# Designs tried in a protein design chat: VH-VL binders against NAD kinase (nadK). Part 21

Target 1, 268 residues: NAD kinase (nadK), of Syntrophomonas wolfei subsp. wolfei (q0aze0)
Amino acid sequence: MKIILVNNRFKENTEKKAQEIAGQLSALNVEVIIDNGLDEPYAGTVDFIMVLGGDGTMLRAARRYGQRAIPVLGVNMGTVGFLSNIEINELAEYLPLILREEYSLEARMMLEVAVFQQQSLLTRVFCLNELLLRSNSPRMLSFALEISGQKLEPYRGDGLIVSTTTGSTAYSLSAGGPIADPQLDAFIVTPVASHIINKRPLVVSPEREISLHLLEEREAIIGIDGQIKMDFGAENRVLIKRAPHPLLMVNLKAKPFFTSIDRSLQRQ

## First folded at step 14 (VH-VL)

Design GG3 (from W1 with heavy chain S56D)
Fold by OpenDDE, fold request of step 17:
Formats: structure tokens, C-alpha cells, sequence
Structure GG3 (fold): chain C 268 residues (1-268), chain A 121 residues (1-121), chain B 113 residues (1-113)
């Protein structure tokens, strides 16, 4: 068995734990690769990915490995989030199940984001939570939103979020988006401070495509999962669709989503 | 190793339609842009157009009115049609793949061997 | 369209000597967000298709000898062959893939002096 341990090099506790776990797994004749984000994603075949940390680390892992159909386990290390399945202190208990591949998988839809310079593809990004288009200044943006060829009225506001159902409990939630069942596949299009008061979020079929471009000669930014920033200008286009492959999240322990979210919201 | 094989008629008369096909072997057809490029004898390279595996196309404006690029995904093939040919369209035509690293394009990394198309009366 | 201009049109260099080819784009091909230049260099031998040598202005394609290097940013780029070998006799093209249409330089013929 070959396992990737994903951690955050900027968090020493996760780095140390990754080393410790790597040692333990090696002692059990498991091949281990540690990915702390310093190097390029491991290109070889692996059987399992263990994410050590919080939701942020999971999001990075998803972007790096999510299109490879590898089981991904979130191991929480003292953070509050929705993407971890077990706690770090539970790992020893569940390790035998992991090694025997006795776990269930939950497929989570990801976004495929294509950024263009005019009609030329600059890059594609896959992400688990959301794409954010927002102004790079205190001024609101004017941009075009198109859904499956349907051109909506010009949008004016601070920005727009296109989120997965997984991402519904992330920035989209803060922007007033609905809480979505992670077992659903859908886009959530959430306005960020629209000039139209109480502009409602849209729940869009995963079979549709979403296109965005600016209607003015100014600079904006695209944010991916709150971690990647890209400049977005008048000559750029973005196309969003369902990623061809979902993230395969490992379920070792039952985690009731709705109870958890309800509890979490009460604490805020 | 990914290879491109291309074929089509190499001799045309003026006003006829050029038709070439390129087949992809040894690799994935999906996820890539596929291009046609031509090179007149003793001249440089001219990009004709491209097609994404899903069917999205981009054409050189200089040829747009006469060019059609299509895909046959079931066969891992894409084709070029150039209508109303003249002597100026005499060239070696190449099919090529635009490769990507980490989903970012980085150039045409795989090429067909080329097909000479001569337009003469 | 982005116009690509190479210089010189032809270059004769002695074996083992440095060959330098310049390429200029009419507008920047730098994607600032990634700090990557969407510029490639190709080598073409007679009767053969072009071969990718350098991408993103300075990264060698797999299998390309170390003597080939690319440099530059924005609008000015350079392909360098540090020590010209006999097999390096060819026509070299720069190409931008930042926008459509894709455009190539006019080519530089490298010969042995």
C-alpha cells in the first residue's frame, strides 16, 4: 500500500505529525509520501490520501489530487470544519480499517474552472468549494453572467460566488447562500453585495455551464477556495462546469452533516 | 507514446475542398486542444485553427470563412476542411496536440508527420 | 493578432560556439498571475514537423539537451544554444500561445559556419 500524507508546511504541528505518522506507517510496510505543499504533487500511483489538518488543507489536497480517483481521508487536527472525518487521536483506532480498505466512499462534486485570454485557454483549475469573482477595488463590478447560453441581465456588485454543494458551508454561506446537502450535485451561484438588494442565490443543475466576463475595462480577481488568486481583466473569460471526476472522500466514521451544521451555526 | 497519424488527398484543383483527418494513438483524446498548422513550401508556419475534444473551435481569422474543424471522439479523430482552395493553399499541413502541464497549456508537443497538399490546375 | 518577429533570419555559427536567436512579440505574452510567459520554441529539420524545445519561455521539454535554453519575459525572448552541435542545424521558430490565433515567428535558419 502507498499513502500520501498531505499537511501544511506552515503549520508545524501538522508537519511533525506527518513525520510521526509516516514512521508508523513505514513500520507497517506502507510506502509513504509526505506532501506539505512545497513540491509539485506526486505524479505516481497511490492507494490512499490522508489529509492532516483542517478544511484548508483538504481543499488544497482536492485541487492537487482530486481528479485522480484516489480515496481521500480528512483527519482533523484541532480545527473546526466540515471536511474531516476523524480526529487525529482516532487515527490509531481506524488505521487497521484503512489498511484493509474497509471504508465507504462519498463522491463530492468539484468545479472545473477554465480561464481564458480572449478565446485562448490560460489554465484549468479544479476545486472543491468555490470560485469567487470580486472587485480588486472598493468599486463594484459590472460583469456578464451566462448559464447554458442564457444571458442574464448585467450584474453589478462586489462579486459573485459559484460554489459546489460542499462549498455551500464555506464563503457562500457567509454571503447568504443556502446550505446544501453535500450528497447533492449542484452549482450554487451566490451574489456578493449586489446592487440589487436581496438578489437571490441560484441553485443550478450540474449539467449546465456558467460563464463570466467583465463588461468594463478594469481589473478584478478570481479566487479559488480562498487560496488561489488570479487576475481577471476585460479580455478574460471564465467557464465553470462540473469536474469530470468527483473527489472521493473516505467515510470511516459516521458524521451527521445536518446535526453538525446546526451545532456549528449556534456557536457563531 | 502518443502519436498522430494524418491522411487525406494531396492533390486538388482550384475551388475544391481540402479534407484531412488526424487520428490519435497511444494516449487520451480528451482534455486536449487539437490544432491544424500549415507550412507553404519554403515558408514559415501558419496556425489554421484548433478544436477542443468537446467540440469547441477557434479559427485563424484569415481563414475562418473557409475553415471547418471537427471531431469524431469515438474514433479519437479530428478533421480539417478548407473550402475554395487556390494555389496559395499549397502547403504541408500538420495536425498537432497542444499539451498541458497541471492543466496549463505549454505548446504543441505532439505533431503529425504532415501531409503535402498541392493545388494546381 | 500578436505578431512574432525573430532575429536574425539566418545565423551561421561554428561548431561548439554559442548561437543566439531573438524573438519579439508585438504585445506581452506574460500571464501575471502565474508569472508565466506563453512562449514556445520549436526546432524543425527538413522534411520533418516542428519539435517542441522550450515552453513557458524557459522550460526545456523532456528529452531536450541542456545546451538549449530559453530566456526573456513579456515581449522579448531568446533561445540560446550554448555549444552548437552538428545535429542542431535546423530552422527554429518561436510561437505565442497566449491568445488566438496562435502565431509563429518567421523562423531562423541556423547553419554551421
Amino acid sequence: as target 1 above (268 residues)
Amino acid sequence: QVQLQQWGAGLLKPSETLSLTCAVYGGSFSGYYWSWIRQPPGKGLEWIGEIYHEGDTNYNPSLKSRVTISVETSKNQFSLKLSSVTAADTAVYYCAREGFLHWTPYGMDVWGRGTLVTVSS
Amino acid sequence: DIEMTQSPDSLAVSLGERATINCRSSQSVLYRSFNKNYLAWYQQNPGQPPKLLIYWASTRESGVPDRFSGSGSGTDFTLTISSLQAEDVAVYYCQQYYTTPRTFGQGTKVEIK
Scores: ipSAE 0.912, ipTM 0.964, lowest interface PAE 0.5, mean pLDDT 95
Fold by OpenDDE, look of step 14:
Structure GG3 (fold): chain C 268 residues (1-268), chain A 121 residues (1-121), chain B 113 residues (1-113)
Amino acid sequence: as target 1 above (268 residues)
Amino acid sequence: QVQLQQWGAGLLKPSETLSLTCAVYGGSFSGYYWSWIRQPPGKGLEWIGEIYHEGDTNYNPSLKSRVTISVETSKNQFSLKLSSVTAADTAVYYCAREGFLHWTPYGMDVWGRGTLVTVSS
Amino acid sequence: DIEMTQSPDSLAVSLGERATINCRSSQSVLYRSFNKNYLAWYQQNPGQPPKLLIYWASTRESGVPDRFSGSGSGTDFTLTISSLQAEDVAVYYCQQYYTTPRTFGQGTKVEIK
């Protein structure tokens, strides 16, 4: 068995724990790769990914490895979040199950974000939570939203969020988006401070495609999961689709989403 | 190792339609843009167009009216059609893959061997 | 369209000497967010397809000798062969893949003096 441990090198506690766990796993004849974000994603084949930390670390892990159909376990390191399944102090208890592959998987839809310079692809990004389009100045943006070729009325506001259901409890929620069942596949399109007061969030089928472009010669930015920033101008277009593969989140411990949502939100 | 094999008629008369096919072996067809490039004898390279595995196409404006690029994903193949050929279309035609690193394009990293197409009366 | 212009059209260099090829784009091919130039260099031998040498202006493709290097940013780029070898005799092309249509320089023929 080969496992990747994903942690945050800027958090000393996660680094130390990663080394400790790596030692324990090695003693059990498990090959371990530690990814603290310093190097490029490990390109070799692996059987399991263990994420040590909070939601931010999980988001990074999802972007780096989510398209490889590898089980991903979130191990909370004492932070508040929605994406961890077990606590670090529970790892020893569940480790035998992990090694025997006695766990269930929950498929979480990811976004495929393609950014274009005119018609030329600049890059693709797969992400678990959301894409944010926002102004790079105090001025509102004017931008076009298309869903499956249907052109909506122009948006005017600070920006727009396109989120997965997983991301519904992230920035989309702060912007007034609905809380969505993470077992549901859907896009959530949430306006950010729209000039139209009654502009409502949209819940969109995962089978549809979403396109955004600016209607003016201004600079904006694209944000991915609150961690990646890209410049976005009048000559750029972004296309958002359901990623071809979901993130396979390991479920070792039942976590009732709706009964815990209030507790989680209160702690944030 | 990924390799491209291409085939098609190498001799055409004016006004006929050029038809070439490129097949991908030893690697994934999905996730890539696939391009056609041509090179007249003793001249430089001209990009004809590209196709994504899902069927999205981009064409050189200079050839757009005559060019059709199609894909057959089930066969890992993509094809080029160029209508109303003239002597000016005489060239070696290459199929190529636009590679990517971390989902960011970085150039045409794999090429077919090329097919000489001669347009003559 | 982004026009690519190479200079010189032909270059004769002695074995072991430095060869320098310039490429200019009519528009910037730098994506600032990534700090990457969408610029590639190709080597083409007679009767063969082009071979990718350099991508993102300065990164060598796998298997490319160290004597090949790319530099530049924005609109001005340079391919350098630090010590010309006999096998380096070829035509070299720069290419932008920042926008469509993809465009190539007119090529530079490198010969041994």
Scores: ipSAE 0.899, ipTM 0.957, lowest interface PAE 0.5, mean pLDDT 94
Fold by ESMFold2, fold request of step 17:
Structure GG3 (fold): chain C 268 residues (1-268), chain A 121 residues (1-121), chain B 113 residues (1-113)
Amino acid sequence: as target 1 above (268 residues)
Amino acid sequence: QVQLQQWGAGLLKPSETLSLTCAVYGGSFSGYYWSWIRQPPGKGLEWIGEIYHEGDTNYNPSLKSRVTISVETSKNQFSLKLSSVTAADTAVYYCAREGFLHWTPYGMDVWGRGTLVTVSS
Amino acid sequence: DIEMTQSPDSLAVSLGERATINCRSSQSVLYRSFNKNYLAWYQQNPGQPPKLLIYWASTRESGVPDRFSGSGSGTDFTLTISSLQAEDVAVYYCQQYYTTPRTFGQGTKVEIK
């Protein structure tokens, strides 16, 4: 059995804990690859991915490995988020189940984001939460949204968010989008500070293709899961689709989504 | 290791249609752009066009009116048709994979052996 | 269209000496967001297909000897063979993949002097 351990080197003591867990797994004849974010993603075949950290570390793991259809377990190491399943102090208890593959999988839709210079592909990335289009200057953007070839009336404002249902509790929520059950597949399209008062958030079928381009020359940015930043200009367009594979999240312990959200919202 | 095998008729008469097929072995067909490139005898390389595994195409404008590139995903194959050929279309024709690594394209990393197509006068 | 111009068209270099090939694009091929130049170098031996040597202007493809290196950014690029070997006698092409159509330089023939 071969496992990738994903951690975040910039969080104090996560590297030390990753080495400790790797040692324990090696003693059980499990081959371990550590991905702390500094090196390129491991290119070989693995059976399981263990993420040590919070939601940000999970987003990076999803981006790097989510399209490989490999089980991914989130292990919380202090800062509780929506994407961890067990606590680090529970790992020893659940490890026999992990090794015997006695767990269920929860599928989470991902986005496939392709950025073009005219018709030429510049990059294709995958994300778990959202794509953000935003202005990179004090001036508002004027941009076009197309959904499966249907051209909507122009948008004017600070930008737009296209999120998954998993991403509905991230930036989309702060911009006025709905909370969605992450078990649903959908796009959530949320305007950011729209000058056009009648532009409401849209919930869109995952079978649709979403296209964005600027209508005026302005400096804009495409953000991916808050972790990748790309310049976006009048010569560019972006195409957003449901990714070929969902993130396969390991479920060892029940995590009630709706009560967790209710508690989080009451703290605002 | 990914390999490309290509085949098709090597001798044509003027006005006929050039038809070549390229098959992909030892790797994934999905997730890549697939290209056709030609090289007239003693001359440089000319990109003909590309196709994504889902069917989207880009063609060289100099050839666009005569070129069709197609995919047959169930067979891991893509093909080139070039209509109304003349002696100027005499060349070695290559298929190639456009490489993709860490979310970024990186050039043509796998090439077929080439097929000489001669258009008689 | 981005036009690619190589210089020289042909060069002769003594075994073990440095060979330098230049490539200029008519427009920038730098994707600034990732700081990557969408430029590749190929080697073509007689009767064979081109072989990828360098991508992203300076990254060596797997299995390519260390004597090959690429440099440059934006519009000006260089392929260097630090110590020419007999098997390096070939035609070398630069190619941009930043825009369509994809375009190649006219080629540089490298020979032993």
Scores: ipSAE 0.679, ipTM 0.866, lowest interface PAE 1.7, mean pLDDT 90

Design GG3 (from W1 with heavy chain S56D)
Fold by OpenDDE, fold request of step 17:
Structure GG3 (fold): chain C 268 residues (1-268), chain A 121 residues (1-121), chain B 113 residues (1-113)
Amino acid sequence: as target 1 above (268 residues)
Amino acid sequence: QVQLQQWGAGLLKPSETLSLTCAVYGGSFSGYYWSWIRQPPGKGLEWIGEIYHEGDTNYNPSLKSRVTISVETSKNQFSLKLSSVTAADTAVYYCAREGFLHWTPYGMDVWGRGTLVTVSS
Amino acid sequence: DIEMTQSPDSLAVSLGERATINCRSSQSVLYRSFNKNYLAWYQQNPGQPPKLLIYWASTRESGVPDRFSGSGSGTDFTLTISSLQAEDVAVYYCQQYYTTPRTFGQGTKVEIK
């Protein structure tokens, strides 16, 4: 068995823990790769991914490995979030189950974000939570939103969020988006300070495609999961669709989503 | 290793339609843009157009009115049609794959061997 | 369209000597967000398809000898062969893949002096 431990190199506690766990796993004849984000994602085949930290680390892990159909376990290290399944102090208890592959999987839809220069693909990004389009200045943006080729009225505002249901409890929520069942596949399109007061968010079928482009010669920013920033100008467009493969989140312990929402969100 | 094999008629008369097919072997068809490029004898390279495996196409504006690129995903093939050919369309035609790393394109990393198409009366 | 212009059109270099080919784009092919130039270099031998040598302006394709290197950013790029070998006699093309249509330089013929 080969396992990737994903941690954050800027958090010493996660690094230390990763080393400890690596030692433990090695003693059990498990091959371990530690990914602290410094290097490129491990290109080899692995059987399991263990994310040590919080939601942010999980998001990074999802972007790096989410399209490989590898089970991903979130191990919380004292943070508040929605993406961890067990606590670090529980890992020893569940480790035998992990090694025996005795766990269930929960598929979480991811976004496939394609960024274009005119009609030329610049890059694709897969992400678990959301894409954010926002102004790079105090001035509102004017941009076009299309859903499955249907052109909506020009949008004016500070920005727009396209989120997965997993991401519904992230920035989308702060922007007034609905809380969505993570077992549901859907896009959530949440306005950020629209010129239209109380502009409502849209819940969109995962079978549809969402397109964004600016309607003016201005500089904007697209953000991915609050971690990646890309420049977005008049010559750029974004195409968002459901990723071809969902993130396979490991479920070792029951974690009731709806009963923990208020508790978790109020702690943030 | 990924290989592209291409075939089609190599001799055409003016006003006929050029038709070439490229087949992909040894690799995934999905996830890539597939291009057609041509090279007149003794001259440089001209990009004709591309098609994504899902069917989205981009054409060179200089040829757009005459060019059709299509895919047959079930066969891992994509094709080029160029209508109303003239002597100016005489060239070696290449199919190619635009590769990517970390989902970022980096150029044409796999090429077919080329097909000479001669337009002559 | 982004026009690609190479210089020189032809280059004769002695074996073991440095060969330098320049390529200029009419517009920047730098994607600032990634700090990557969408510029590739190809080698083409007679009767053969082009072969990818360099991508993202400065990264060697797998299997390409170390004597090949790419440099530059924005609109000005250079392909360098540090020590010309006999097998390096070919036509070299730069290409931008930043926008559509994809465009190539006119090519540079490298010969042995």
Scores: ipSAE 0.912, ipTM 0.965, lowest interface PAE 0.5, mean pLDDT 95
Fold by ESMFold2, fold request of step 17:
Structure GG3 (fold): chain C 268 residues (1-268), chain A 121 residues (1-121), chain B 113 residues (1-113)
Amino acid sequence: as target 1 above (268 residues)
Amino acid sequence: QVQLQQWGAGLLKPSETLSLTCAVYGGSFSGYYWSWIRQPPGKGLEWIGEIYHEGDTNYNPSLKSRVTISVETSKNQFSLKLSSVTAADTAVYYCAREGFLHWTPYGMDVWGRGTLVTVSS
Amino acid sequence: DIEMTQSPDSLAVSLGERATINCRSSQSVLYRSFNKNYLAWYQQNPGQPPKLLIYWASTRESGVPDRFSGSGSGTDFTLTISSLQAEDVAVYYCQQYYTTPRTFGQGTKVEIK
């Protein structure tokens, strides 16, 4: 069995614990690859991904490995978020189940985001929570939103968020979007400080394609899961679709979404 | 390893339509742009166009009015049609994969062997 | 369209000596957000299809000998063969993939002196 341990090298407790767990797993004849975020993603085939840390570390793991359709387990090392399943002090208890593959999987929709210079692809990235389009100056943006070729009335404001249901509790929530059940597949389109009265959040079928472009020359930014930043100008266009594969989250311990909402939000 | 196999008629008369097919083996068809490039004898390389596996196309403006690139995903194939050929279209035609790594394009990393197409004068 | 200009058109170099090929684009091919130049170098041996040598201006493709290196950014790029070997006799092309149409330099023929 080969496992990737994903951690955050800037959180020393996480890095030390990853080394300890890797040693324990190696003693059980499990090959371990450590991904601390410094190097390129591991290119080889693996059977399981274990994420040591909070939601941010899980977002990076999803971005790097989510399209490989490999089980991903979130292990909390401190503050509980929305994406951890077990606590680090429970790992020994659950390890036999992990090794025997005795767990269920929960699929979480991901976004596929393609950014173009006119018609030329600049990048194609995947994300678990959201794409943010925002102004990078004191001036508001004027931009066009198209959904499956249908042009909506122009948007004017600070920006727009296109999130998954998993991302509904992240930036989308702060911008006034609904909390969504992460078992649903949908886009949630949430304006940021809209100057247009009738621009409410939209819930959109995952089968739609969403396109954004600026209507005026302005300095703007595309943000991906709050972790990747790309300049965005009038010559650019972004296309958003449901990613080919969902993130396959491991479920070892029951963690009811609805009864835990208030507690999880209090920690953010 | 990914390999490209290309075929089609090598001798044409003026005004005919050039038709070439490229098949993809040993790798994924999905997730890539697929290109056609030509090289007249003794001359340099000219990009003809590209197609994404889902069907979106980009064509060289100099050829756009005569060019059609299409996919047949069920066979892992893409094709080139160039209408109204003249002697100026005599060239070796290559298919190629546009490489993609770490969310970024990186040039044409796999090429077909080429097909010489001659248009009689 | 981004025009790609190579120099020289041909180059004769003694075995074991350094060969240097320059490529200039009419517009920047740097994607600043990722700090990557969308510039590739290809080698074409007689009767063969082109072969990718260098991508992102300076990254060597797998299986390409260490004597090949790429440098430059924005609009000005260089392919260097540090010690020319007999098998390096070929035509070399630079190519931008920042915009469509994709465009190639006119090629540089490298020969043994």
Scores: ipSAE 0.701, ipTM 0.875, lowest interface PAE 1.6, mean pLDDT 91
Fold by OpenDDE, look of step 15:
Structure GG3 (fold): chain C 268 residues (1-268), chain A 121 residues (1-121), chain B 113 residues (1-113)
Amino acid sequence: as target 1 above (268 residues)
Amino acid sequence: QVQLQQWGAGLLKPSETLSLTCAVYGGSFSGYYWSWIRQPPGKGLEWIGEIYHEGDTNYNPSLKSRVTISVETSKNQFSLKLSSVTAADTAVYYCAREGFLHWTPYGMDVWGRGTLVTVSS
Amino acid sequence: DIEMTQSPDSLAVSLGERATINCRSSQSVLYRSFNKNYLAWYQQNPGQPPKLLIYWASTRESGVPDRFSGSGSGTDFTLTISSLQAEDVAVYYCQQYYTTPRTFGQGTKVEIK
């Protein structure tokens, strides 16, 4: 068995724990690769990914490895979130199950975000939570939203969020989006401070494609999972669709979403 | 190792339609843009167009009215059609893959061996 | 369209000497967000397809000898062969892949003096 341990290099406690766990796993004849985000993602084949930290670390891991269809376990280290399954102090207990591959998997839809310079692809990003289009100035943006070829009325506001159901409890929620069942595949399109009062979020089928572009020569930014920032101008467009592969989240421990959502939200 | 094999008629008369096919072996067809490039004898390279594996196309404006690029994903193939050919379309035609790193394009990393297409009356 | 212009059109260099090829784009091919230039260099031998040498203006493709190097940013780029070898005799092309249509320089023929 080969495992990637993903931690946050900026959090010393996760770094130390990663080393400790790596040692433990090595003693059990498990090959371990530690990814603290400093280097490029490991390109070799692996059987399991263990994410040590909070939701942010999980999001980064998902972007780095989610397209590879590898089981990903979130191990929480002190912060309550939505993306961890067990606590660090529980790892020893569940380690035998991991090694025996005795766990369930929950498929979480990811976004495929393609950013274009006119018609030329600049890059693609796969992300677990959301894409944010936001003004880079105090002025409102004017931008076009198209869903599967259907052109909506131009949006005016600070921005727009396109979120997965997983991301529904992230920035989309703060912007007034609905809380969605993470077992449901859907896009949530949430306006950010729309000029139109009470502009309602849209719940969109994962089979559809979402296109965004600016309607004026203004500077904007694209944010991915609150961690990646890209400049976005009038000559750019973004295409959002369901990623071809979901993130395979490991369920070792039952964690009821709806019964814990209030507590989780209050602790954020 | 990814390889591109291309084939098609190498001799055409004016006003006919050029038709070439490129097949991908040893690698994934999905996730890539696939391009056609041509090179007249003794001249430089001209990009004709590209197609994403899902079917999205971009064409060189200079050839857009005459060019059609299509994919057959089930066969890992993509094709070029160039209508109303003239002597000016005489060239070696290449299919190529635009590679990517971390999902970011970085250039045409795999090429077919080329097909000479001669247009003569 | 972004026009690519190479200089010189032809270059004769002695074996073991440095060869320098310049490429200029009519518009910037720098994506600022990534700080990457969407520029590639290709080598083409007679009767063969072009071969990718350099991408992102300065990164060598796998298998390319270290005597090849790319530099530049924005609109001005340079391909350098630090010590010309006999097998380096070829036509070299720069190419932008920042926008469509993709465009190539007119090519630079490198010969041995």
Scores: ipSAE 0.904, ipTM 0.960, lowest interface PAE 0.5, mean pLDDT 94

